# VHH binders against Metal-independent phosphoserine phosphatase (IPSP), part 10

Target 1, 238 residues: Metal-independent phosphoserine phosphatase (IPSP), of Arabidopsis thaliana (Mouse-ear cress) (f4ki56)
Amino acid sequence: MGHEWIDAEREFKWSEDVKVESEVTEIVLVRHGETTWNAAGRIQGQIESDLNEVGLKQAVAIAERLGKEERPVAVYSSDLKRAKDTALMIAKTCFCPEVIEVPDLKERHVGSLQGLYWKEGAEKEPEAYSAFFSSQNDLEIPGGGESFDQLADRSMDALEQIAKKHKGERVIVVTHGGVLRAIYLRITQASSAGKLLNASVNVVHLRDQKWIIDSWSDVSHLSSVGFLQRGFDGDAKP

## First folded at step 1 (VHH)

Design h10 (framework vhh_sonelokimab_d1)
Fold by ESMFold2-Fast, scan of step 1:
Structure h10 (fold): chain B 238 residues (1-238), chain A 128 residues (1-128)
Amino acid sequence: as target 1 above (238 residues)
Amino acid sequence: DVQLVESGGGLVQPGGSLRLSCAASGFTFSSYAVGWFRQAPGKEREFIGAISYSGGSTYYAVSEKGRFTISRDNSKNTLYLQMNSLRPEDTAVYYCAASTRWEVISYDTPSAQDYDYWGQGTLVTVSS
């Protein structure tokens, strides 16, 4: 018996309501604005860092864009300051009363790599660097770091919990490059997540218990501000 | 002293095959993402493909997928490019490159500026 039979039975037996039309839950995923460490090529992970001047302008630009679109019913954010500061600007512009912090949306803990510049990682922390680039999804990064699976599991769990509270609604979630990559890979089963740009708008839909990528890495709102093509948020590649 | 040295280029007839090698020294090769670029006369360097540190993930430019295969042997500190069904338009200088940035592997069209270390190139000429 395959997963398709399980899904069909779940829809029939566990869904009390019969849908004539599928409802779509829209989650607008935002990567936080640029930080001083992003600009410097320095690995952040779960270490706190502040939006730089460009990042503050990016936060304003994305808030203005989202404020002109369909208003979200809620704004959620990682509790790391860079994400929270981006989310506060969005919430204010969209007339949402508060930002709801979700610790499970924090960036990947990349162990001993946190605080290092990318250019020095291989030399200074060869074991952690090797673990980071491992194709082994259950391998934790030395120095208290997370495996890809640990990151992806908590990211998807957070996304599912948010979706359950907002069925058929639109919400905004501000998070980090590693989280966005993990969500993309779990939804698509692709080998790569494409670009993970600062202050990008990424849209996922939940329809009939299935996640889909609606749009990814949209930075059209940043034409007057600019963006860094290469971010340095920590995450492991498959 | 970081060094990347390409070899295996030369003259080949249309429809033929070539295998290029890139020998790495002066750094921990097994910890770097590495890839291949090419540059035809009067044109910019274009991305061909890249391979993760372990060889578990490979990424190709859409136009080259299926004719070119990238592989690596970390025990020999060597990167390979297998080129099949070669065409006259494949004539170019082929460069191997290494990047300290994991993000370059996730880019659909990585630019040369995304890579930190470069070889001197090897010429491939496809003609009768």
Scores: ipSAE 0.000, ipTM 0.155, lowest interface PAE 15.5, mean pLDDT 81

Design h11 (framework vhh_8cml_1)
Fold by ESMFold2-Fast, scan of step 1:
Structure h11 (fold): chain B 238 residues (1-238), chain A 128 residues (1-128)
Amino acid sequence: as target 1 above (238 residues)
Amino acid sequence: EVQLVESGGGLVQPGGSLRLSCAASGFTFSDYAMGWFRQAPGQEREFVALISGSGGSTDYSDSAKGRFTISRDNAKNTVYLQMNSLKPEDTGVYFCAAQSYTFVEKYTGLSPEEYDYWGQGTQVTVSS
């Protein structure tokens, strides 16, 4: 460990003779590209939907960005089609032979809200809508939906299992706004995860059994293709 | 060996219909977006229609919107272009093309240079 001040810059230089780097596992978390239902303001949950043309261009933009960075050793994905299609684009560009599907990375099951437009939820399914926006983390959404705690527990379990298999390595995980929000809140204990836009790149590190947010909600790769600012899957505050 | 083989072209009167088919082999068809382009004599290839690998997303040129429908059957490794209300201006050689999205620096889906594989083309003539 050395300290040297670089004039007025107040920069500290570490001596390499005493610098010990701990092993870091890097997980690049990607929210799937835009779907026709995202564009329409329609609640997907665990219902299947396809990437629209904007979503396909976003998937290409993510793949190109990630293909210029360090090669990941694996690509994992939610088994919902929008996440799988985004992940396949990334895997091909990054020379990964296959996408590994993980059901625990599925979006939150939002019960009777699934398939409705957000503008209709309060009128058509008032009980489920109220449950979704409740501050009670153990409250399940009517119609077979999950509580926030159930979503967060399975999301963190999936993340821990992936990290355990890939200690010191870089992997890519494609998932959904609700999963990303749950991961962020469990790692930071913050009250908000902010907007989790379609095709955002989010990076978490595991070092010495501690999870750290390295970067979050990065959409700089989308400047030429665009993105929706609505965040229906990730920005809800139950 | 990668092959794209177009069929279904022909001579039709204005207002008529044609259905083009493109049979693909030698690659994992569902991993590729499929496009249709056309070329009139003395002109460069112009975009007509695009369909995603899953078939869930489509795009059309302004001249094709409302008249043409692109579709695919991944079980048969085939992409189709249903052309209705044909006009003399639709005359040209129609090409099937495949885009992997791999290593694309800037994807638009509209430029011929973005496509990895091409068929030989099928002639469409709209004349009375």
Scores: ipSAE 0.000, ipTM 0.119, lowest interface PAE 16.7, mean pLDDT 82

Design h12 (framework vhh_lunsekimig_d3)
Fold by ESMFold2-Fast, scan of step 1:
Structure h12 (fold): chain B 238 residues (1-238), chain A 128 residues (1-128)
Amino acid sequence: as target 1 above (238 residues)
Amino acid sequence: EVQLVESGGGVVQPGGSLRLSCAASGFTFSSYGLYWYRQAAGIERELIASIYTGGSTNYVDSVKGRFTISRDNSENTMYLQMNSLRAEDTGLYYCATPEYRLTVYSDTGEPTYYMDVWGQGTLVTVSS
């Protein structure tokens, strides 16, 4: 029945001018919901923190929005709790029974800055603070931190691995501000990624081995919940 | 397929009441015990109330005398009546079934975490 109709269409096609569009792999990138440390202006890096009340509401709002869109075939997440908790809410609402942890999607290790408040970083850890805001992309942050290039390389590698498993499909990936910034800059080669707010929805497409930004920093689903006006913790310009 | 849909959450003042509903499909509702979990900011998700096939119920101490769990097998729906609400009751409320489980897998494919299949959750905010 269906096979016969497909074969008939191929067999009796008059025009060769209509080309089937290349399959697009769609990756919906989500920044985790607000945490107690986001609200306090405290640098998280790879330190664990929990979603606060606003973050829980944001996770529900994302899940409800994504639950009304095309169903994803998989949900991937950073192995940090704030990202997993956000991803788990999405997976439940989208009826995806599995969430896959990807350590390469965890936030940038920002060395000696981790655990400090942004307002005290320059005074308490001047070398690490300077390294974080440096335009030198291969400079590691003192205290065991990563360079921008190290973060960007692992972020893009993770994204490529996920895309290769899901050619032509839609997947959701929950991660962090530093990872999202790194992905945006590698894809666009722009000087800035703009504000990356908690619980923002960001969409990238892979077509013919080329990455494209489809939409970025969308928080329209948060109109009734709210969000912090500042960008992600760990924000730095090239 | 198994589906659980929570509803009834909202904003309420301290001392107020809300009734949550959990509509179930895709399994033999009358044959399973059902649970309400609460995810509050800064604490692990906790089991707050359960109801079994014979109608027996259990409650965590913090909600005893204030919350009442019930089920209607003819409608495939479970309820949570919440009275005398406190600020500490604020959180996401989930219903769960023991028949199916969500699994978190490592990138190498080994299971790292299990949880009962739940709906999306319904948000309860107790504030003035």
Scores: ipSAE 0.013, ipTM 0.369, lowest interface PAE 8.4, mean pLDDT 82

Design h2 (framework vhh_7zox_3)
Fold by ESMFold2-Fast, scan of step 1:
Structure h2 (fold): chain B 238 residues (1-238), chain A 128 residues (1-128)
Amino acid sequence: as target 1 above (238 residues)
Amino acid sequence: DVQLVESGGGLVQPGGSLRLSCVASGFTFSSYAMGWVRQAPGKGLEWVSDISSGGSTGYADSVKGRFAISRDNAKNTLYLQMNRLKPEDTAVYYCATQTYELVSWDSKGHVTKEYDYAGQGTQVTVSS
């Protein structure tokens, strides 16, 4: 017998309810292509720097890869030129008409460290250098810099606003190593975000109001172009 | 050259319905976000609704629940179904498209969109 179960099923429209699945919002996070200053080991922060020839080739490689995947409905970018130039290449190749600048996706302002080479930071600006590598998350970097918490809060706020506009959709967000590290640490509460390579593709999912890291620091599209083995701006450790 | 030709406007009584159409030519329609903007007598342009190349829709608070935007990529046509029309909906309605250009996001997360091309418009008048 099963007659009562069948009747209950029909009464409560079970066949319609059984098809309920959680919507997944997919955000493809891209670290901008290589710049002359990345290649030189020079700290950019919020200072403008252009993509170098390798960075331009990396942007094309990302765009070609993403252009073969599911089409994004929008491309978002930090308003720093290196991120915008990477994003514009992606948008053109993916036939995405909407490219949106988001200032809250800007790289961390690293105060007095901006413009220095990583190799000289400890000597020339010891307090700012110490602040950057401090475990104290609310410590601002001397010279007008941001704390980790200030960076992470605005990065997560930007990510949440983008996700709210694009529930169940796929979008691309082009940003920077510090922002990507902050997002990863806030989502996972891990002690490390690994190596955040230029032009890497990083994927996060929002499902049932929970963030999940789907894939991280993927540079498989760069095999013919190349990339710097150094991670995010002087963060030499995984 | 890009051309957008709107039609479907007219005089309608409050509570009535109209369906606007916009036929696009001169560009790859399916690759562009499309929208409707309107201008009421003596007022500036107001964004009404948009639809991305992927089909995601947005609506101004003034029209949510009453208007529905859609597109037919095979016909290069954008539509706006307008229901439960109010005297306040009286305006010239323009079809518009957005290219691969950057738009700004303000400090409150509001996106300022600019549309590159607009048609000549179609007049909608809601009155007795």
Scores: ipSAE 0.000, ipTM 0.180, lowest interface PAE 15.3, mean pLDDT 80

Design h3 (framework vhh_gefurulimab)
Fold by ESMFold2-Fast, scan of step 1:
Structure h3 (fold): chain B 238 residues (1-238), chain A 128 residues (1-128)
Amino acid sequence: as target 1 above (238 residues)
Amino acid sequence: EVQLVESGGGLVKPGGSLRLSCAASGFTFSSYAAAWFRQAPGKEREFVSAIYSGGSTTYADSVKGRFTISRDNAKNSLYLQMNSLRAEDTAVYYCAAGETYRFEVYPGSDTVYEYDYWGQGTLVTVSS
């Protein structure tokens, strides 16, 4: 008889049954290890601060975990010392010859809040404190600080440039809480980025020009070391 | 894959008792803390009780002495025994499980508690 048993929809979908795996670029985003100022509840922003004893142990734990996974082709880092020191430990363990510094991965400049303890911010710098917690994304923080949009734009630009150099590859990027929050919000359009814990491993994938969150705020490698429950670095929000 | 399913809710008279159950699947329940929360109409979700992986328990002051939380790790189940029920106990009750996250947004600010996994809720109505 004729073609009355042909499923036109089935025939249309024949090409979709050919498995051509899309090329995936994997970027492993790491928040730097705990610093003396993180432990003290002191606002860092772009001020230099050193990893404390816990932060150094966290850096070793990240490096050992990542050293057992698929080998990264490169390690990128913010040029702030805490991120660079975390990245150097990872690069050494993963046998990467150098850490590539990217200034656009620096933490948010939080203006007049930088150097203050969070407990005193509202009293000592009420306008800067109010600006930091504002939902207005284009509002710069007084004292030379950045708006959320300025931070997010440079963070995404850095991420795109790194991805462009490493299509289909795995790379590690060490950065800060504010940068991680900005990346998460730009990718998901969510109202919150969750917990931004020190030394967390966060994985994003680029497939067919679309960013996807693969995993977020993974601290399973820190079970014997510990981490700060506060999850902030200078401009991290809930 | 991961799910929490509550059961045991219903209508009960003041002074009565009710037992809620929560069945966990898709994760290693015995390794995690678990808790009960509730939300009454027009109010924020509030903490009721928690039981940690090691077996220790905590209770909100409003339910202390009346409610008992327990777990059965062999059955991947969490329970809430509710006694001496009052009209103010009327709410949707939620099961929660996972790592207990206690964080300060900033030092000296509000403390937030969060769990990884949540159930859909079960309604408890205390009425004459």
Scores: ipSAE 0.000, ipTM 0.106, lowest interface PAE 17.8, mean pLDDT 81

Design h4 (framework vhh_sonelokimab_d1)
Fold by ESMFold2-Fast, scan of step 1:
Structure h4 (fold): chain B 238 residues (1-238), chain A 129 residues (1-129)
Amino acid sequence: as target 1 above (238 residues)
Amino acid sequence: DVQLVESGGGLVQPGGSLRLSCAASGFTFSDYAVGWFRQAPGKEREFIGAISGSGGSTYYAVSEKGRFTISRDNSKNTLYLQMNSLRPEDTAVYYCAATSYKVEIWSGDSKTYTEYDYWGQGTLVTVSS
């Protein structure tokens, strides 16, 4: 009796070790739903703003879509209200017990640009505006803002910590345009991340310390709800 | 008065099957997504599965895929969990829960949302020989 269990356990462990080496950790990255400030073309950064009526409908659409897919074992979110509200909708629909807030998933602090309309940035805050669009990755934005490198480092650190806790599992992470852009550029070494649309679903895989973009900027769930064609939020391109 | 009442729990042998029911009252059942959770003594509450208001979409914890089936009958305001190939590790109190998300609009272009979460009292399932 005991000897049979020992042998079965040994064979099972070998099969499981092979499986573990081939397993993929799947992280579904979601950009929060549309806010009143997104619709107005107003720079949010780390300033709090609420989902508008379209954003709430987008959150429902994301949640319904993700609810039809493999159930996530956890939902993580930026602690900014727009991301947390989007994450709560997903967690409710997927029946996840809680949303885990991660401050390192906050949007880029864009200094003196925060609260301005994109149309006004160059005139009202020319130094901060120049810094935001600079190719110099270590340049901090005037007014207490972050450099691209500071944003990208904390974004990747958060992503790696989440992946480490969930090897071989599927998790959802709700965040912002600047964070998504930073993750994409760090993974791909590309010069552009394309348009980062509100309520888009973006999927990254980690296997044996190697990150891969599985799908990006998917808004197929929004066909009946709609979305803004502009991708601007913190470090997101206009 | 909103109420969710679980039933069908009891003692079952390893490898056996059980069907749990959750009777809902006090709200429009078909407007709510409903699901099953369980909690064993000394362990965290864990998700098992959920079903959309229409019944068109089902969601399962990956660890329970293939052994458990969730279904609903909106004409009877009842949620079901069919549990097959039960193991001693399935011993827990099983809870049903209902969730709804409502959007409220305030004057002055301010938007708020309201969410509700209703829970039953639980039904004990013991898997033992």
Scores: ipSAE 0.000, ipTM 0.275, lowest interface PAE 12.0, mean pLDDT 80

Design h5 (framework vhh_8cml_1)
Fold by ESMFold2-Fast, scan of step 1:
Structure h5 (fold): chain B 238 residues (1-238), chain A 129 residues (1-129)
Amino acid sequence: as target 1 above (238 residues)
Amino acid sequence: EVQLVESGGGLVQPGGSLRLSCAASGFTFSSYAMGWFRQAPGQEREFVALISSSGSTIDYSDSAKGRFTISRDNAKNTVYLQMNSLKPEDTGVYFCAAHEYTLKVFGESPSGTYQYDYWGQGTQVTVSS
């Protein structure tokens, strides 16, 4: 018997592996649950704040929703408490053994605006307020704040590093409105990321070295809990 | 008063099947993760399976994987364990247990006996020819 018979047989027998679909890495991006400062219209930036009663219920709702989907291999979080507390709820429900903290996923440092109410920003800190709403992406916010480009660069670097560790896998990343806006704008080149509500679920895919927005600003899991109609979009007038 | 009542145990031959049920009362069942544990003669209590409060996240011990299926019905306040391809080493008292999900518990899967708040009295499973 000749070798040609074996090679001819191989040509007839194909599996699903012959039907090539590009490998997809799925990153589920979550904005932390509502805080007392979110409810009060108070600018957090990198200042620590706690989830309020609504935020705790939102964290449960996200966790239950994500628990119904494919199990993630890891949960990553900003090291700010509101994001970490939201991530711990998700990790517990999805049976991930730990939350992996990523400092580069912290909210934008908004300098002298931190701790102020949005309605007071223009009067109390006019230079910092103007810098925040400026279209100039390399302008740092007075008082030790970051430019949009500095935020976006570290956010994308963190996302790329997470994706490299989890090629073809599904992971959850809990972060903040400013980070989510920066990621969206870097991926889409759009002029706006829309209104990013607390506890929204946002999905990005990495396929063939290209980032794709799969879904965005999804709060359908919050219908029984509620949410503030005010969200983070970075571009909103007060 | 909190109660967990197991049923469905019995004597089966190797290769047989049993479906265990655990009826819960006295607490908000839909807020608790539920687990099944077993204790063989002369052994300590070991983890078998668990299911999250919503029913969406499930884990099994290596010995249960591929043979047992855990499920729950929150409308009936009941958790189930379908046991297929039973072996003599599956013999033991099977316990239903409830774990309260709270933000104070770090993101660890509740597979330890110490993590469960409420326990049933157990139901005997005997696999023998």
Scores: ipSAE 0.000, ipTM 0.167, lowest interface PAE 12.9, mean pLDDT 83

Design h6 (framework vhh_6qgx_2)
Fold by ESMFold2-Fast, scan of step 1:
Structure h6 (fold): chain B 238 residues (1-238), chain A 127 residues (1-127)
Amino acid sequence: as target 1 above (238 residues)
Amino acid sequence: QVQLVESGGGLVQAGGSLRLSCAASGFTFSSYAMAWFRRAPGKEREFVAAISGSGGSTFYTDSVKGRFTISRDHAKNTVSLQMNSLRPEDTAVYYCAAETVYTESGDKWTLESYDYWGQGTRVTVSA
């Protein structure tokens, strides 16, 4: 046990107090506020719809919450109006000069199901309905709709492009339930994405080219809004 | 108030059949879509089959198409799953679920669409 052994031990000895944190890119994913069609149980897909009174209050609540957290360097949004309107409220409150529109963040095109009430879908468009709920990820929905893989691929591509532009930074991205579900499933390989409630805040991190779910389905900022999150007949889940 | 009570699970040999039943109470049965989900040991719950409130439309996951049949009896307020040509990979706890009137992003048949669940009934298929 010579001098060289003692020197090697000192050289390779790591202090328990030394912490090395890799650079993290933080993306705050927001599902747009409630729309009239969400409240009615009507399938939107890529059809335009407006935030209802509850949705406008939710957008304010998100904006106020995010305005008190670390300031984002940018706000990105789907170019569908409900997402843009939610994003504009956030951008204004967070003092971001503009909302950057990303068409690849649009909700899934669900073909001939678009515009139908979900309770009518199976009866009015049985082939499209079957395709939508198929476990076959590469099956397109009849009527010009997308497969799950097509949605997930463009969603992840958009997320990766945004992350590459903002390495080590915090950004906000406003999008839709189907996009959020696709991102969650691609990152976790889980069979379910949990609750995808309107105006939820969901956080993903990119560290060393690896995506991680930091937090998901956070609606704590909505406790003062007082709306029913599930069920017109009172099935709200806190 | 809403209750779902499942029955019909058991042990069966590969190639055999079982009929699962779900008795529903506490709601207007015909107004709710109903589904069966299953969870194998160590796995997450997966969709198996669904039936519309009217009973006019049914959907199945690809692995059970042609083997399983979902049906409903409005007079008895029951949903049934007839399982034929059972395989060892069908071994799971099977859950009956009733959809809420609220849906998100069109994912009606995902776990997130259901607020009412049964306790589950175990199905074991031997090789």
Scores: ipSAE 0.000, ipTM 0.285, lowest interface PAE 12.6, mean pLDDT 80

Design h7 (framework vhh_lunsekimig_d3)
Fold by ESMFold2-Fast, scan of step 1:
Structure h7 (fold): chain B 238 residues (1-238), chain A 127 residues (1-127)
Amino acid sequence: as target 1 above (238 residues)
Amino acid sequence: EVQLVESGGGVVQPGGSLRLSCAASGFTFSNYALYWYRQAAGIERELIASISSGGSTNYVDSVKGRFTISRDNSENTMYLQMNSLRAEDTGLYYCARDTVTYTHESGQFRIESYDVWGQGTLVTVSS
């Protein structure tokens, strides 16, 4: 009987009516859990910061949620500790024991703003603060910071490379507010990415070389844990 | 204070079944994801099954369909039901949980994650 199924499949290969179903690559983009600096309103950029107790509970909640969904074939992460620690919780629960580090998924280097509280930025570093909120996408932030275009280019390059390795598959990518904003704006060409909440689940699909936002800033898994309601904590723009 | 105690190992013939138990104490059992690891002689430990606090389960491909992980939060116990056992399933079986430790070093708040496991229970599948 196996031979009969193989013969039927061969006959189908010669039919002009046979349509190849377009493969959807699903990338689940996660913003790292809350850090002590997120809670304090302090700008992280590429400075290391640790998950706080809320952030750890958020990471567990993400892992529980994703563990109930289709198993991902891989977990990728920014090499910054907060993203890596969030990814480790997810990887174990989803039975992906390795987290693949991708330096191009690091948060935006925000130059002289790194380490400052948002409330102090305008007074202590007015040029860097103005650059951060500027609509000029090619403007680098003073103090060794990146322009929006530099961030967006490396973010999209990383996303596309991951997608190429995983056509038709589901993968998880843990990253940061600035990266998520850049990806959203490049895909939609919108003027705003909306709220980029800690521990949010954001889903993008690649089909026929087209990127689609499937869902964005989903925090339904955090109802028992909580989340910061601010739209631009740390590195994420409003 | 945190303790994980495995039991249920033994010698079985190929095609046989065993049920392993992991009795936990010293923590709020229902709040943690739990894991079964396997270690064959002379090689490092391999994660074979997981169960979340919510009951979601995952398995390594080699045991999928043959092994079933479960938990009983009222008894603070996790189980591994092993069916259709093969010679390659021989090894020490460890239960583990994720532990997150908060450390304050030089004025910085630091979170560290690690597994806590018991002494193991030996499963031997002998022809």
Scores: ipSAE 0.000, ipTM 0.292, lowest interface PAE 13.0, mean pLDDT 81

Design h8 (framework vhh_7zox_3)
Fold by ESMFold2-Fast, scan of step 1:
Structure h8 (fold): chain B 238 residues (1-238), chain A 127 residues (1-127)
Amino acid sequence: as target 1 above (238 residues)
Amino acid sequence: DVQLVESGGGLVQPGGSLRLSCVASGFTFSSYGMGWVRQAPGKGLEWVSDIYSGGSTGYADSVKGRFAISRDNAKNTLYLQMNRLKPEDTAVYYCAKTEVYSPDSGTWELKVYFDLAGQGTQVTVSS
């Protein structure tokens, strides 16, 4: 829908001293489909949860959309089940043989908040709750949780390693709200990453050693399926 | 949402001129190549012109010396200045985001792929 690709061949002759200004590595970042815990407003962090019926329909919608676009050379995913299940649907539809698991793409470990409902966090775990919403980027969340900087560093490292393997190519990476927020903030230095809805398509480009946000939070493929429009998502800062 | 909106088409006499515009939104315009593709009645898509993010341009042989592509990154706008128009230039003109790929690992040959996102603008050249 809306986009057509045509192949127009233009011959260029380059020497090794000529800079290729138009070489682009495209990474399509996907937030996993909705889970039972997302729908319940329950904090997941690194705890396992399953896609619900809406999440499964969202995964199909993403896969159908991406299957009509340029074929990716690889599909990468967080090793958490919700991301893997979303990625498997995409890989199957895009004719990629395997999903490559990357532990550094896991959601933020949010310490003592994991497993709680967002509405209960402030009362049950006030120190961890305060740490999660703190603007102090090097503050670890009590209970074995990560700081924002620790999350952002491993997220960017994973992104850079994937890009290094796929120069000039298109790849799909399935991950979580906290990882996507961290990547967006590191690339833009903005104060907010906006809404990071379940099953959103987010595109980043690496061109001439510079990361660029091509598109963000695209849910146009979800018109008949739906998505979480407000409230808690369990995986990202509200 | 990514959008490309073409405008500036119309009816013009042979030898006349038109300036097409394409307003882009939803992506970092300055980071991409952009181009114009046209479709004449009953014919397939034909590449007209492209411009890379760095400003270098290319033109189809049929329009060289008559058309000029340009961009204004501050306004997220692509332009096509069309001079000395011919009846054969009659077509729907589409704005496109471009990608450049090497089709084979280790080769120096590049292919330009045009992603058509706009609805097009009709250009009719007739006396």
Scores: ipSAE 0.000, ipTM 0.133, lowest interface PAE 19.9, mean pLDDT 79

